# VH-VL binders against Exosome complex component Csl4 (csl4), part 4

Target 1, 189 residues: Exosome complex component Csl4 (csl4), of Saccharolobus solfataricus (q980j9)
Amino acid sequence: MRTQGELTLPGEELAVIEEFMTGDGTYEQNGIVRAAVVGKIFYDMLNRKSNVLGFKKIIFQHLKKAKYVIGIVNSIKEDSALVSIVGIEERGLASPISAYLHISQISNKKINNVTDAIKIGDVIKAKLLSYTFPLALTIKMKDLGVIYARCSRCGYLLIKQDENNLKCQRCGNIEQRKIGSYMVKKGGN

## First folded at step 4 (VH-VL)

Design b7 (from bn3 with heavy chain W102Y; framework fv_benmelstobart)
Fold by ESMFold2-Fast, scan of step 4:
Structure b7 (fold): chain C 189 residues (1-189), chain A 120 residues (1-120), chain B 107 residues (1-107)
Amino acid sequence: as target 1 above (189 residues)
Amino acid sequence: QITLKESGPTLVKPTQTLTLTCTVSGFSLSTSGVHWIRQPPGKALEWLGVIYWNDDKDYNAAFMSRLTITKDNSKNQVVLTMNNMDPVDTATYYCAHTLYEYSGYYFDYWGQGTLVTVSS
Amino acid sequence: DIQMTQSPSSLSASVGDRVTITCKASQDISNYVAWYQQKPGKAPKLLIYDASNLETGVPDRFSGSGYGTDFTFTISSLQPEDIATYFCQQYDNLPLTFGQGTKLEIK
């Protein structure tokens, strides 16, 4: 277990499931209890539950009604990406919420690797598939996918070149993505 | 600076409909919601309902059958309508702001309140 | 609906005293409780949110604590301007609900 009252970030390990069960703001993955949101850790010794204080249950009411969420890709494994939800539609969240994007929910066309469509650090527009932790996302619809990305070579802003490609305005590097309603267009300031 | 101000009739007869307007400043109704809360004299606060930026609404079930909240973003106004008023509905009515809906529904700014008396 | 039972309903204390007010939720509400101060004829003023976070501009003699079902609000050294009614509020679930209030009077 970690220190009582310590701040945790989404995805961080809090306990093993046999020691503490999931409580508020947490989820279980491969026998480990993980934080679903940013907040202070609270171990409930009486009920043997791991909680993260700072998660507002009222957020689920808005998640259920939301047409889309805005997320940042934090890490990628072969078959899924861990995403921090940082906004619900036009509203930003002060405390990011952990979600995942499985390779089967990226495109209507077969893709072999998650990195063929999204990369770490990309900002994505996604739709929720579940409203319980862990939250599941999809970007299969036409306007969903990468909406903002930075060049992997020089860190500068990428702009939309065509349906599947983004181009760096500084170094000319071209990168493939599953592009949604991309926020930066050619000639935009 | 965020401000809210309630306006409307201060005296309503039993069975009549109450209409109150909340005029806001310092934030946009297209990006933030507004709640209605009332307080009978000497009693606790009662949450009535909310209208969100996207025109969705949530109402307290105790009032839902006779309560409607609407808004006009261009006028910066939120309107509460409550049907079939009774003397027990006598209260100070407030409109209130929350920092944003996802931080939790606690109220950082309140209107001054308007006392509505229901009597024959 | 989640019921918030607040105690005491009223209390009298002297300037400089430590004052505590409690609030009990009918079910687990995590830390989703706020505390308000209301002076006669005025709208409530937010003092505490998320059980223990002090609202900006509020004096540090005010504090809150608690988790789950039991919450406490404390004024560490009572001042004359603190004479008011204090309310707790839960926001774990709708409808939002408030305690009945504690009327604080200074001797």
Scores: ipSAE 0.012, ipTM 0.571, lowest interface PAE 8.6, mean pLDDT 87

Design b8 (from bn3 with heavy chain S103A; framework fv_benmelstobart)
Fold by ESMFold2-Fast, scan of step 4:
Structure b8 (fold): chain C 189 residues (1-189), chain A 120 residues (1-120), chain B 107 residues (1-107)
Amino acid sequence: as target 1 above (189 residues)
Amino acid sequence: QITLKESGPTLVKPTQTLTLTCTVSGFSLSTSGVHWIRQPPGKALEWLGVIYWNDDKDYNAAFMSRLTITKDNSKNQVVLTMNNMDPVDTATYYCAHTLYEWAGYYFDYWGQGTLVTVSS
Amino acid sequence: DIQMTQSPSSLSASVGDRVTITCKASQDISNYVAWYQQKPGKAPKLLIYDASNLETGVPDRFSGSGYGTDFTFTISSLQPEDIATYFCQQYDNLPLTFGQGTKLEIK
């Protein structure tokens, strides 16, 4: 038995099958339980299973089946944004998952800069394209894109004015975004 | 460093409304959420609700008919209002920060707490 | 609501002892569990999150484990300053819920 919480690489020995059976992220070979993924070792003492909590294997299963994820834009580079995934549909994540949003995955309309469509601090609804770290995202579909944004001028909420524009309710500032199923609306809807 | 501090009345009569203010520093209410939790003397912690950076709220169903959480980003203040107070509502009330405003799951920083006694 | 049942309600141990506290969820909560330390008259202090991750600045004698419904919190070598009440908390779903607490006393 190795140390609980220790990092392991695929193929490394974790336990003998008679002491701990295979669990998540592990496989059996010639009576030895081995890691199938990169991650932290978790020995389930109650069920006598050896697990590797890979890069959130259970989260990846949910991500693959998810209709969308919720992310926060953390930084913007020349041709991509770094996004922290903070939720899978209605389920929030305790630890964010790093992802990238490439400029080619923002809009079906030509855009020259990432900042033409999203800003740092925006909350976005996105779909996963791949499962390699960092994860790749898209917001090209109609319901995907910015779902909540704050005014860059005064910090208060922006309300959807039309398909491409948000307006601050406090200072009247208008900002352009690639807008998805926007969360904040005036009363009546 | 992140800090939170509760303030408000320490004594409330039955049927009155409680109003508590949480003043924060070290983070912005426009980018982070704040939760309210209470603890009756000698008992377990009980989650009341949260206000997110975008003014969305979630409330514990047990309290939602009596509970309102609001905020003022410019003052760095979050306000909890609970009406129809009863002696069983006697508790230390805390406001707390979470790393993920959307998730609002576990609390890395807590206010000092304020004991509210409900008695005639 | 997800019910968190904590055991034991109190325990006494000697300095240097290994102390174990358990917490059981009424349904599968994956690894979405935090553990807090609370000293008399003070706010709770986060020790562990995601069942097994040690919060920054917390001594490494504290550890957590578990997945699904059964969770364990351990102090590997009890120190005098560890006298406190310890609580588990789930954050798989709202409302957030806490265990009833375990009061730790030193002999």
Scores: ipSAE 0.006, ipTM 0.465, lowest interface PAE 12.5, mean pLDDT 84

Design c3 (from c1 with heavy chain Y33A; framework fv_tislelizumab)
Fold by ESMFold2-Fast, scan of step 4:
Structure c3 (fold): chain C 189 residues (1-189), chain A 118 residues (1-118), chain B 107 residues (1-107)
Amino acid sequence: as target 1 above (189 residues)
Amino acid sequence: QVQLQESGPGLVKPSETLSLTCTVSGGSISDYAVHWIRQPPGKGLEWIGVIYWSGSTNYNPSLKSRVTISKDTSKNQVSLKLSSVTAADTAVYYCARDFSWEYYFDYWGQGTTVTVSS
Amino acid sequence: DIVMTQSPDSLAVSLGERATINCKSSQSVSSYVAWYQQKPGQPPKLLINDASNRATGVPDRFSGSGYGTDFTLTISSLQAEDVAVYYCQQYEDWPLTFGQGTKLEIK
């Protein structure tokens, strides 16, 4: 169980299903309740549910003024990723907004596949290239890219090892990503 | 449980820089935003500014040229500096927490009184 | 700036009676309004967020309502400990702004 009212990112572990079942903004995976959205953790002690309370509904003006957005990679096709925008700068969204990230907008370095730089489930910091549908994203700038990711082998926390590599703290697996301003400290707080 | 505690000099001379510290316990300033709010004697509340988990800041335009908010994550402290003070800056100064992106305040410090006088 | 205007400036209500405080914004703030209670010598205490959501530990007699530009805080049955100044706050846009306050007293 994490701290009541703590901020969480999608995919973070909140509880074991036997103690707290899924509520708003959460999902169950292999007996573990995980956050589905960016927001505040709310453990409903009376009903034994784990919830994540999302924040502000998107407003066009906020999206247009945004210096960056936070998204989750939902699916990857040959040349693009479908991304759910779940936050605008420091503000979380109650309803995610669909956007796409084309392979040409990932890196200034040559990449052959989208999966060379990002993976499904990664949380990314991105910048909008358009403010009308379809929303297009870029992560080519230095601080843009993957800011939180889980190990593709064991699902545990990845921590930044160097400019291009993340390392699993449980199984030692090393994974390459286009890394932005990565959020997880080496101390795992 | 999160607690915030303001500290600083109670008296500041006109034209000098006011420096206040907010010490946080029971939570990390890397996990949420910390705001500064002030209240002059017998008056209402005025928002001064915020520092986010990321270190980004935003200030009330009326104070922007005089205000700097910074943080020291190793000490779990947030600092406020207000330059060129006048009698109008006499107030109780509060630091308050919001979980990032909410901008309402669930935990407040007790407040520290600042008097600007010769 | 979004200006928040409270009415009345002061209110006297008998114990057990209903107290109603209003807050009007100069432009739409959707539901992004919070209410605070402040007693002498104490910091403000959060009562309501998102116009109508009661904060943890706040008694059921406190309720909030409103959307857009008109908001209301209601105390259904005034208790002695409710004597305080009440403030509304908008968080739709920067800078964050508060109402001027409503002083609630026992009649």
Scores: ipSAE 0.006, ipTM 0.471, lowest interface PAE 12.7, mean pLDDT 84

Design c4 (from c1 with heavy chain Y33G S56Y; framework fv_tislelizumab)
Fold by ESMFold2-Fast, scan of step 4:
Structure c4 (fold): chain C 189 residues (1-189), chain A 118 residues (1-118), chain B 107 residues (1-107)
Amino acid sequence: as target 1 above (189 residues)
Amino acid sequence: QVQLQESGPGLVKPSETLSLTCTVSGGSISDYGVHWIRQPPGKGLEWIGVIYWSGYTNYNPSLKSRVTISKDTSKNQVSLKLSSVTAADTAVYYCARDFSWEYYFDYWGQGTTVTVSS
Amino acid sequence: DIVMTQSPDSLAVSLGERATINCKSSQSVSSYVAWYQQKPGQPPKLLINDASNRATGVPDRFSGSGYGTDFTLTISSLQAEDVAVYYCQQYEDWPLTFGQGTKLEIK
């Protein structure tokens, strides 16, 4: 048997079937138990099974310690936005994680519509409120919110004009957002 | 050490709204999620819902239409309101905190008994 | 909802003997299971989290094991103060759910 909690790739040998049977994320081939997914090895001593804890558990362990996540707004319906988490702090994710942002978690001030504060395609900096799928997000705190956005009229880059407004540098269009630590500044740093 | 204490009326009439308060000492309600759990006489535990420092709430779907959880950070208190009560809502009501956003409960209040009767 | 089912509903064990309580989930909860002890007139007390991690201050005669859908709480040598109702709880998904409870009594 390998080290408890060790990372494994699909196809790697974990145990012989006589020691541990197949469990979650594993399969048997010629008397050998092999990993079926990428994850951490978990030998269940109670059931004598070899398991691989997949993406969900490993990613959640990282998410629980994260100060923030980076997401892209994919769709907006009624009182919520569906967000794809694409990064945990400075690290990008190979596979995006689905999350949602409820209208009550956007601003400390009353807003009537989600689109008053964020729009589809916006990149947001957010904090997690839950650690089960689907993940719940908040951008109510200072420095959370939209950190990168493109003009709804011409698709060009928006730059921060003031605390609540972004301005297109190409067409001059001004758009309101719940703005966080915005990444693009005129005049450099 | 963190201590949670529930308070509210022991008797509520059918169709009325039950209102309970959880007061926290030795810690801040801004540091953890505060949950409500109930236990009818002689029965098991039922999770009602949670509120976090940010104002985010999540409710048991079976109770969602009747439940509101709110907080007052300045008083370090969390409140539960359950509308349109019936005899089935008779239970001991607990508040509890989760541990570092993991949804198991390391500290519980003593519980407050609520009887729904006419 | 994830349904948590405990077995047995009640168990009588002699002092000093091993007690075993089982908990089964209707779908995989990985290792996200906690166990609680509740004595009459008291709130539940955390014993185990993450299926097998003993909570601070809990005697080492208490142990937990399991993964996926099958979980076990074991008391290696029953003491008089262990008479209580025991509950398992999953925290893999919302809503949070508890088992129905197992009443442990001295034989």
Scores: ipSAE 0.008, ipTM 0.466, lowest interface PAE 13.0, mean pLDDT 85

Design c7 (from c6 with heavy chain Y33A; framework fv_namilumab)
Fold by ESMFold2-Fast, scan of step 4:
Structure c7 (fold): chain C 189 residues (1-189), chain A 119 residues (1-119), chain B 107 residues (1-107)
Amino acid sequence: as target 1 above (189 residues)
Amino acid sequence: QVQLVQSGAEVKKPGASVKVSCKAFGYTFTDYALHWVRQAPGQGLEWVGWINWNSGYTNYAQKFQGRVTMTRDTSISTAYMELSRLRSDDTAVYYCARDFSWEYYFDYWGQGTMVTVSS
Amino acid sequence: DIQMTQSPSSVSASVGDRVTIACRASQSISSYLNWYQQRPGKAPQLLIYDASSLQSGVPSRFSGSGSGTDFTLTINSLQPEDFATYYCQQYEDWPLTFGGGTKLEIK
């Protein structure tokens, strides 16, 4: 038995048939229950079924109507960042949604590197450019961009110093970001 | 101490409009979406629609599209559901109900507002 | 619209009985199903969310199971306050839809 709620790919082993029967999104082969689709694993303990659940359509209706989303920067490549959407406006999501932010959608001014504007672990306020997968984001508009970040040197809170710079409250390190409606104010939280 | 308090019973003629209010207490109004659900006498529950507190965007069940309007006033923590061109089969108790926009389960409900449409 | 069908429409039982109520969706809804209890003259109350998760404050005698299209609500040892109408509700897709309800009556 794997971890409840874990992501699985087609063909991966989920359970032995004697422990859990096939359910939604699974199939049996040689006594082993395997994932038929990509999704989250759901073990139905009472009916003893192994399921793989897709994402709910209702969440995407909320995304279509949202003025903005809240995301966490997970990784950065040469010209794009992978972002997990963790909130729709002021409401948190139980399951993050994957999106990407291309370097051309960061600022109205030319940027040489994605890391000139955002860093891994930053919390950003963004807008959707597409309403189909893969989800594309922009932070080019006023008030969009980094809204919470931690110091790359010591890991403590950064506070807004000016329109383009954040300053670490502990070590004094100054870091440049594309700053949106930043959550941590000068003089405290 | 979360509470949703709805306006009082209404009696309307066919063709009229009714506006039901739902006032929120004990939580931050903008953190939660509000749904409207109705129940005709002796019948089950029927979802009418919902409103996003923060953006004001709404989503209605198709059968009510064009007749229902949901609004909110964040300054007084109050949401409204207005149903126009009333018919006798709109007679029902109308409930407001709270959830987080990502959860879609209704953890707190208003007491209900009886709307009677009679000629 | 996703149709939710509950069975039975009514059931008679005695205090201490184990009661099961079924809910069937017209298409797969994964585990995106909630259960509510409505006492006469009162607003509904949430019992179970996401098919099997017990809402805080709800007695452990209530449990939910199922996935896809077939779901069950179980009350393991019926108490006097449990005589009410029970509704399932899906949130796989808009519009949100409820089952027709199952009325639990004293035998």
Scores: ipSAE 0.006, ipTM 0.524, lowest interface PAE 10.5, mean pLDDT 85

